# Designs tried in a protein design chat: VH-VL binders against 2-C-methyl-D-erythritol 4-phosphate cytidylyltransferase (ispD). Part 25

Target 1, 229 residues: 2-C-methyl-D-erythritol 4-phosphate cytidylyltransferase (ispD), of Wigglesworthia glossinidia brevipalpis (q8d223)
Amino acid sequence: MINHPEIIVIFPAAGIGKRMGYKYPKQYIKIKNKTILEHSISLFIDKIYVKKILIAINKKDYWFNKLSILKNKKINIVIGGKSRTESVISALKFVSKVDWVLVHDAVRPCLHKNDLNKLLKVINISPFGAILAAPIYDTVKKSYGNFISHTIKRNKLWRALTPQLFNLKILINCLKIITSKGEIITDESSALEKCGYKLNLVHGRSDNIKITYPEDLNFANFFINNIKE
Below, E stands for the ipSAE of ESMFold2; O stands for the ipSAE of OpenDDE; V2 stands for 0.75 times the mean of E and O plus 0.25 times the DockQ between their complexes.

## First folded at step 8 (VH-VL; framework fv_daclizumab)

Design v1 (from t3 with heavy chain G100R; at its last look DockQ between E and O 0.50; V2 from the best seeds 0.00; counts 0 for: pae E 4.7 > 2)
Fold by ESMFold2, look of step 8:
Structure v1 (fold): chain C 229 residues (1-229), chain A 121 residues (1-121), chain B 106 residues (1-106)
Amino acid sequence: as target 1 above (229 residues)
Amino acid sequence: QVQLVQSGAEVKKPGSSVKVSCKASGGTFSDYAMHWVRQAPGQGLEWIGYIIPIFGTAEYNQKFKDKATITADESTNTAYMELSSLRSEDTAVYYCARERYESEGYLFDYWGQGTLVTVSS
Amino acid sequence: DIQMTQSPSTLSASVGDRVTITCSASSSISDMHWYQQKPGKAPKLLIYAASSLESGVPARFSGSGSGTEFTLTISSLQPDDFATYYCQQYNSYPYTFGQGTKVEVK
């Protein structure tokens, strides 16, 4: 049949964005007349090797059905859960006939094509997967209440980014194990780490930001317009 | 905008081989499918196959599986098609074309200018 | 393989004429395109997904049809429209083209 990898992309998008101070989910805030969610999807949508895009939305999502991107045949909706992990697990139930999955934050609209390409090349060298990551520039302090405890050496510290690339079967199994133990994770790569799998670290750009606070909107507006490729 | 520039015309003897190049500029090369299509003089279009450069594997129309070898070099943003065991019926203009997905399907959005390969004694 | 058959093979027309070209598929499809080609030039996409105009294509071009029968229409032929037109299916591999329709000056 087809010789090249086929990939399914999962966007956990069931959150409501409490830290942004808005009364509606942050992924639906517009920058340059497109929602943050649409910007985050745009790099993947026109690729022949992307078979499907699964978007895990909140049960009470009133905004997604108004987006024109819903007309795209690659877009599929899944009802997410109470956590990021539950949302990814829900989406994984609809993934079949591929060996690889990407998980990408619904609020990272500034991903560059070259970073995605570097990540995907890991398919040729790893049975497990990889993440994009960027070095930490600032001095890192450990806290003790509201006081400084000490400085942590940053030499080998990285910020975990998305997309994250995973072998499908391994990701499914690791998420089941982590969930059964009640462990809390903030990204999917930590599930594989806790199961003993060695993931590749792929150096990505620092401007691949996750929109978390209101001021990040200004940074995203700048990065989308000025430094995207 | 994206530009696809192909190598120049070639005249070859039967039984020899030829390698046609297609250099992309003004856009991303590695993550789009690059297709090859041929057109014999006065005839219609025939699809040969494609490659997605980041994966390095090619797919072929069965008719051309033993005739064509498609490769890519990401360092130069260049796709190649090599034709082997040339015969007179291989005389044609050979086009490269980039494929993208649009919301309702796949389409060729950019084409090279074509490379004439002439096979004669 | 899905065979694409165009009709007519050659068409003589004058500026201002309404021109209709048909394309028949050997099996029911939903995924097909129309291209225009002038001598010595690469094909140019006109209509994608049977009925959607490509950017920069004049509104006098339109596409219609479904199943096995598809039509390209030029509502009022202009001097720039004398060319050869091809349909293409991308429903399944191998991609296949119609044999072409040459639109000539009457």
Scores: ipSAE 0.246, ipTM 0.728, lowest interface PAE 4.7, mean pLDDT 89
Fold by OpenDDE, look of step 8:
Structure v1 (fold): chain C 229 residues (1-229), chain A 121 residues (1-121), chain B 106 residues (1-106)
Amino acid sequence: as target 1 above (229 residues)
Amino acid sequence: QVQLVQSGAEVKKPGSSVKVSCKASGGTFSDYAMHWVRQAPGQGLEWIGYIIPIFGTAEYNQKFKDKATITADESTNTAYMELSSLRSEDTAVYYCARERYESEGYLFDYWGQGTLVTVSS
Amino acid sequence: DIQMTQSPSTLSASVGDRVTITCSASSSISDMHWYQQKPGKAPKLLIYAASSLESGVPARFSGSGSGTEFTLTISSLQPDDFATYYCQQYNSYPYTFGQGTKVEVK
C-alpha cells in the first residue's frame, strides 16, 4: 500500500439551501461552467496527500450524477443525513484507514491554497487538528426579538471557516459522544471542543466565503474569476 | 511550465557525504511529492524515497534508510538529498521527480536532469 | 517488495515495426506506468494508469494490462523511439521499476 501522508476529505452536501431561492440546491449553481460543488472539490482532488473524497448528498439529489467529476477515482458518494453532523457521520462510515480528515463546506469554493497549506502544517504540531478561522471586524450584537440586547466584545472572536482538520479517530469518537448526548453542533470542531480537545486556530482569508445568500454569488464569481492561485 | 533543476556533478571519496539539490520552478512545490531515484551506470532505476514539503517528513526505501536523507525548503522550492558514508556502489545518476495525482493514479510527471555522483578512491 | 520483470531485456527492431514490451509484477497491482529514457536523459512518462497516454505523447504508444501482466505497445516504431523503456508500479512502497527494455535498431 502507498504510504503517503493520507487525508480524506468530507463534503457534507445534503442540504437543500432554501435561502438561495433556487429550484435546485445552491451547490449546483454554476460559476464559470462548473458547479460550486465542483469548484470546492477541485480544491482537493488533485492534492497528492488526498486519498479519498467523500461527498454526502441528499437521497433526493438528482443533480450530482450529472457531474463529470464523478469519474475521478477519488470521488465517493454517500447518502447524508438530516443534518450536517449526520452527513459527516455517514461519510465517516466509509473512510479508509487514515490518520487525518478534512471537512469542507460544499459551498465554499474560494479557499486559497496557502490557507490550506497552513492548516495542514498543523499536523506536525498537533495530534488533534485545527480549523481555519477569520477574525470578526464588525461589532457583534446579541439580540432578543427585533431588538438589541447587548454588544459582545469581539477581541478574541473568530468566525469558523472550513476546511477543518481532525484526527480521524478523535473525530469519530467525539461525534459519537455528542450524538449520544443529543447535542447539536454547527461544525465538527465543536464536537472536539465539547470533548475537551484543544484545536488550533489557523488564520484564514476573509474571501473564503460560504455561499449562503444570493448576494454571495457575486462575491464568489468575483473571487473565482479574478483571484487566481 | 514546470522545471526541476538539480545541482551539478559531484566527485567524492569513500566515507564522505554529498548533498544534491533539486529546485522546482514554474509551478507549485509544497503540496507535491518530490521523489528521488538513482540509476547506477548501465543499470535500471531504483527508488530512494520522497518528501512532501508541507509536511516536511520523508519516507524511504528501506535499502536507503541509512544512506539517504531527504529534506525540503519551501522558501526556495528546493528539495535535497544527502547521501552519507559514500561507497563506490553509490556511484550513480540521481534524479529528482515530482509526483502528481492524475485521476487514476500517482505518477512522475517532471524529472530533474540528474546529478552524477562519482565515488572514487 | 513488488518485483517488476520486463521482457525482453533487449529488443532489436526496424522503423515501422510493431513493438510490444511486457512487464510482470510479482503480485497483483492496480496500475502500471511506462517511462521512456534516452541516453544521458531523465526518464519521460509515456503511459500512466496502465493505458492512459500522457499529454504530448504520440498516439502510436499504448498500454494495456491488469493484475500482474502489463504491456506497452508501439504500433509503428519511429526513429525517435529507440530508447530504454521502464515499467513502474506505485501500488506499494517501495516504488519499483522493471529492469528496462532497450529498443535498438535492427
Scores: ipSAE 0.821, ipTM 0.915, lowest interface PAE 0.6, mean pLDDT 94
ESMFold2 (binder alone), look of step 8: mean pLDDT 90; pTM 0.917

Design v2 (from t3 with heavy chain E99L; at its last look DockQ between E and O 0.63; V2 from the best seeds 0.00; counts 0 for: pae E 4.7 > 2)
Fold by ESMFold2, look of step 8:
Structure v2 (fold): chain C 229 residues (1-229), chain A 121 residues (1-121), chain B 106 residues (1-106)
Amino acid sequence: as target 1 above (229 residues)
Amino acid sequence: QVQLVQSGAEVKKPGSSVKVSCKASGGTFSDYAMHWVRQAPGQGLEWIGYIIPIFGTAEYNQKFKDKATITADESTNTAYMELSSLRSEDTAVYYCARLGYESEGYLFDYWGQGTLVTVSS
Amino acid sequence: DIQMTQSPSTLSASVGDRVTITCSASSSISDMHWYQQKPGKAPKLLIYAASSLESGVPARFSGSGSGTEFTLTISSLQPDDFATYYCQQYNSYPYTFGQGTKVEVK
């Protein structure tokens, strides 16, 4: 009988990354001889409490099967959907015998293990879950077309990061509710918010970047060199 | 490179207790399972139990559930095993070992040097 | 609990001999390792996942088997190989070891 948490990690990776301008999905761009996807997964593979890793890929993904990581017993492929939400729901169909799931962006290759550990400690504090987040340091402006509408007070504002940690049953129920209403969400934590659940914020590092634009590749290259415990 | 350094040998009287330490360096401590294994003189290896420091709860072989208490201190990267109500049959070398993972499964990739606990009057 | 039984318990051999140690599991397993232990030292991993050599282990060591029967082979025994060898399953808790096979000089 194991009493410690067992966790399944979901990577929604079915997007094509149009903002990067590449002919193939950006998660397959290599940094230091590993794809961005492989960097994003690698922290989770050697964790005894990670039971399974589910990667939701595009139906027309022809690149994943070339990666040696596929032979790893923890790695499982799921065909994702048209949206991030549909991809996570597809992966959740294969999740069983755990109380907790992590959802992590396929293009966040710079996660530090200490941030992951802080996030996982929330299991002892919350029945619902938590997200990694970083404070906003720059002044935030609301736009009105191409003009500044006004400045938003940035105190108490946070950038949402991943991984995000969720109670499995609650996540499944909230995603069902959100999809039945036809709502569009940008992360899974907002589904729980809309269902009235209170998630913890866990202060994460600002260098846990999501590779979105070409210039992020240079930052990721630098940050990967400096990953710490 | 990961290194596990255990506390020194102990000589104890029957009925007393002992706490063996295992300090990890050169790698991560908090998110790896730290296991304890014993070897009585001239005997084979017996698995005692483990802890994953970030979760704080230990798991035990039923044989040792009432004998051993496994704890961890993340601030010092140190795991502990306390043996209570010592008897002469508890005389053994006690090892800590880190459970790692290769693509094919789990394995003990690093071992401490061992701590001899001798129980005698 | 999965019981691991090694054969033989002791083995006398000469340098250059081919040595074979067997390990039987009480139920089918897919996950097992072999360790070498010398007096006064911690066990050393030799073979993981039944057949994969650990880094730095000489090529004269090999492992084979599946299901309930597993074998460690030393193709040409060297002086450094006189030691006790243990199999271990990690298929389920509690992790269990074989009782050991002492390989000693003839």
Scores: ipSAE 0.311, ipTM 0.743, lowest interface PAE 4.7, mean pLDDT 88
Fold by OpenDDE, look of step 8:
Structure v2 (fold): chain C 229 residues (1-229), chain A 121 residues (1-121), chain B 106 residues (1-106)
Amino acid sequence: as target 1 above (229 residues)
Amino acid sequence: QVQLVQSGAEVKKPGSSVKVSCKASGGTFSDYAMHWVRQAPGQGLEWIGYIIPIFGTAEYNQKFKDKATITADESTNTAYMELSSLRSEDTAVYYCARLGYESEGYLFDYWGQGTLVTVSS
Amino acid sequence: DIQMTQSPSTLSASVGDRVTITCSASSSISDMHWYQQKPGKAPKLLIYAASSLESGVPARFSGSGSGTEFTLTISSLQPDDFATYYCQQYNSYPYTFGQGTKVEVK
């Protein structure tokens, strides 16, 4: 008999969010009396298939220990690295014996359950994994300096979102390879791509936003307050 | 306000099959695990197996691997358990129970009302 | 499989009594749950994760234990508490229950 998969969720949360202009990391900004990080964690914490949640924080993070959500037995704190990739790698050292891992941005609190379910269903059709992604609606321009170089055809272009689903062993191996080569990646799917693995694209909602700039807080606040799963 | 409603009592002959349903309402279905538990008359509780609908794969107690087949229909929020080659020993009340999670651990947070299956010649 | 053994199988008590039910696991487990069942009804969760009280359950119910030995305690038995109680482990598949403890009127 084949058992249903158990999943570990990793939150790289070691960034300080310099672009937000706050005195504390952006993941600890509150929306509706909960931090963005807590909102993000809450998306996964009660899922029956989630075995463990690993949060990779900065060694100088003095805010995480105040979060009530840390009382949950699924939550484990690890020390992250200087980059998102390093933080994920750090977290992977503490993984349990599972086949699948989700990597989700700590500052992406607006994920819809339906999108997560669609992503997870890929387990039945792929041994490698998948990412949530959104289509690009705007015309895409390539620039040089302050000038337009050319227009990029957008019909097959997607914005990568999180969470991203990976086979655990494959992810670990690919990250080792790309790290050894000194390659820099912006998400973990890029590692698998570079290793030659074919990941699935799963259509995700555009309101699954990543908090990056101060103006994003307005959107996040609106979505959290007005959009129900 | 989640409710699990099971199908009605069944009377079956030996060798026949029966399919019991468990419909969930008032909450999510696909991302929870639906378990089945049996209780023979005057006896204790026996775990049969479970399914997580989004994955569609069921797990079974070895004792029931050749007896029970658990399935789920996400479109109707209904879990099913089919019992084959019924014998008198299969006479029992069958419960569906949803497994959830709280901060301290997993728990069966909601139960069906039970379905009596009677096997008699 | 993890075997769960409850003691006693039957317990006669009076209203107001302190009642203790023990459940022993054949191997070390992390999570023990306790259920109450009345005739013709589905089991009702009382205690989960060894010592956590389920919402709506009276405070007279408590759970303790670790490893292989767990205990359900009713500090002062009430008329509504006469029922059969089951322990269950969630540590590994297959999930298993104790044989039950019937608490009856003395």
Scores: ipSAE 0.796, ipTM 0.906, lowest interface PAE 0.7, mean pLDDT 94
ESMFold2 (binder alone), look of step 8: mean pLDDT 89; pTM 0.901

Design v3 (from t3 with heavy chain S30N; at its last look DockQ between E and O 0.68; V2 from the best seeds 0.00; counts 0 for: pae E 5.1 > 2)
Fold by ESMFold2, look of step 8:
Structure v3 (fold): chain C 229 residues (1-229), chain A 121 residues (1-121), chain B 106 residues (1-106)
Amino acid sequence: as target 1 above (229 residues)
Amino acid sequence: QVQLVQSGAEVKKPGSSVKVSCKASGGTFNDYAMHWVRQAPGQGLEWIGYIIPIFGTAEYNQKFKDKATITADESTNTAYMELSSLRSEDTAVYYCAREGYESEGYLFDYWGQGTLVTVSS
Amino acid sequence: DIQMTQSPSTLSASVGDRVTITCSASSSISDMHWYQQKPGKAPKLLIYAASSLESGVPARFSGSGSGTEFTLTISSLQPDDFATYYCQQYNSYPYTFGQGTKVEVK
C-alpha cells in the first residue's frame, strides 16, 4: 500500500562567507554555544523519517571536524564544489533508496517544525516537490548601479526559503541540464522550473531567515528562542 | 515528559473486532513512528507493525497484514490499531511503542502501559 | 526474517552474581537492543545499539557484541534485576525479539 517515505537532507555548506568579514566560513559562527550550521541541522536530526543528512563542505574545511554533531550517525560529509549546484550534485551521488530529498541552507538556523511539517505533507499531493516561501511586504525596486530603475509590483511575489523538497530523480536530471547550459541558479527549485515542472508554494514564516549580514546574527539569536518542538 | 496512554482492557467474542487506542502526550507526535507489539500470555514479544503519523503510512509484519489495521489521528495525537476476525489465539497484551532516534541509533524509547484483549466464547 | 535466539531461557542467580545472557542472530546485524520486563509491566529499554546504555539505567548493566553474537551482562545482580530480558534486532523488518530469558531468585 503506501510506501514508507524516508528522506535524505542535503546541506550545501562549501561556501566562504565573504559578506560577513570573517576569516572562516560564516556557518561556523556560534550563537548560544552552537554553530549556525549545527542550529540549521538540529531540527532534522531527531526526525524518524530522516534517513541521512549529507553536509557538503569545502575541500579545505578545517572547522567541521571539531563539531560534536559528528557523533550522530545520521551525519555524513561530502566534499562540495565551487558552486552551490556542484555541491548539491556532489551530495546527490551518495543518495540512494529514497524518492525524496530536502535541500536546506546551512545558515538558516530558525526553521520552525510546523513549517517543515507543512512542506513534507506535499509528498501526498505532488509528484515533483515544493518550497517554503514567505510574502514580500516591502516595495520592490529594480536597480541599475546605485539608481532606481523602476518599482516591481509585489502582489503575488514571494521570498523563496528553504528547505526545498524535491523528487530525487527529477532534481538530479534538472541540475544536470542546468549545469550543461552553464546557467547560474540561486536555489534548486529554479532548476525544476526551467525544466517545466510545477512546484508547490508552501507558506512559511518570515522569521526563517538566511544569515547573510552581520546584523542577522542578532535576529537569529532572538528568533532561535521562538523555535518550538 | 513523553507519555503513551492506551485504552482499557477488552473482552471480545470470536469473529468480532476491537480497536485499541494509544494517545501520546509530552512530545511531537509527527516526529516519530508508533509501533504495535503484542505479548500472548506467558509468551514473548511479537512486532505487529507501525505508522508514521505525518505521512499516514503504515507497514505491517506479513503475519498480521490481514489481521491488523494501524491508523493515526494527528489532531488528537492518537494512534489506533484495529484487529479483525478475532480468534482465541489473538488473546494478548497489546503495546504501543514510540520509535525515535538518539545519537547511537533507533530505539523504542517509550511504551504504553499495554491493553489486554481477551477473546473467549 | 532474522531470527533471534536467546540463551539461557531461564537463569537462577543470587544477589551479587555476575549474570550473562546471550543472543544469537540468524544473519549478521549491525545493531540490536536489550529490554527488561517485569510482570504486568511494559518492556523497559536498557541497552540500545548493542552497547549504549539508556539514560537512567544503572552502570552494572552492559552490552557487547557484533555480527551474530551479542551479550547482556549484569556485573553484580541486585534485587531489582530479577526480571525477564529480551533482545531485539532492528536491522530489518519485521523487527524480531528473542524468546526471553527469565532471571530468577536462586
Scores: ipSAE 0.263, ipTM 0.729, lowest interface PAE 5.1, mean pLDDT 88
Fold by OpenDDE, look of step 8:
Structure v3 (fold): chain C 229 residues (1-229), chain A 121 residues (1-121), chain B 106 residues (1-106)
Amino acid sequence: as target 1 above (229 residues)
Amino acid sequence: QVQLVQSGAEVKKPGSSVKVSCKASGGTFNDYAMHWVRQAPGQGLEWIGYIIPIFGTAEYNQKFKDKATITADESTNTAYMELSSLRSEDTAVYYCAREGYESEGYLFDYWGQGTLVTVSS
Amino acid sequence: DIQMTQSPSTLSASVGDRVTITCSASSSISDMHWYQQKPGKAPKLLIYAASSLESGVPARFSGSGSGTEFTLTISSLQPDDFATYYCQQYNSYPYTFGQGTKVEVK
């Protein structure tokens, strides 16, 4: 009956960000009077094709309830797990009646609308999904200890970004399989890859950074203030 | 400041077709739903259908499924509605309206100025 | 389809009057929108989500209701308020409007 896709967006946000040195999780650091998490979800909240937004938080998270964005009826809070993957799996338990899922890092606030739109267009050409990715510009080295082992050819190498778009059923099934095998993955696309599904790569901007270290805040602040609408 | 500007009034003969345009400016286009609403002279508002440009697939009121074809051109931020097999009953002002979001729900926040389509022999 | 029925179809009032327009839905809906339309103009959003006032709309306008019954109220009618008002549901497709209520000068 509805011809356009309905999408649920999942934010794994259960990490505490120990590497940042803050007394609170990095997703709650403020940029322009909004938390990083709020910046990250702001692009999705007003989209007609977004049915729900699921934020998987830590059970010991005492900061999320102070966010004004929680008043939005699309926003749903779930308890995440010990890992990013577990958090995504936890969130997936609350999804239903949709064909597509977006998984986006809670600390990736610099996503551009155009990149999201490009990613979503993959729905028309793939039944499986796609990820945003950026090319690698730096020379890639393989190391042993503190020494260089060899140089890896960087042609056709990409850095995986988020959001990542998946068929819901396929994602659920693949994560189940991978988890049952005890395999550890760094992103959900890896699960589909291991299950033999072919995902599309969509070129994304390099300023779609993931805040991991304190110095990343400087970049995020700059991008949000000068580039991101 | 988002603006929707529609094409001018049309006078058509029965059996012919007409294509009305709605161009958006001052904001984003392809990621919002663009709706079409009809208002016959002295009558109320009737929802025709909508399109999300990035997906390119339109949804229709069953009443207009064989009457209206809604399309969009992302490159020009323009939505279109084509009416086929025009009859006198199709005489109306046709509006495009963008569906925005205000925390609690979706709403038509911006409207075109309307396009009068007159069907007469 | 969800049918929307407004009452009354026509309302004669004077400046300063309290005006109430009712919209009844054929089935329970989550929210209701209200639009104002003047002759030769496109509809203008007044109230969204049953009771939220659109930016720039005077405070004399208010909305209430739930389930199947919704109301638009103008606390003190002003000259600029003479127009036709429509309720609209977006609970399900097809979107539907009330038949309209014309507020005219008494």
Scores: ipSAE 0.721, ipTM 0.888, lowest interface PAE 0.8, mean pLDDT 93
ESMFold2 (binder alone), look of step 8: mean pLDDT 91; pTM 0.919

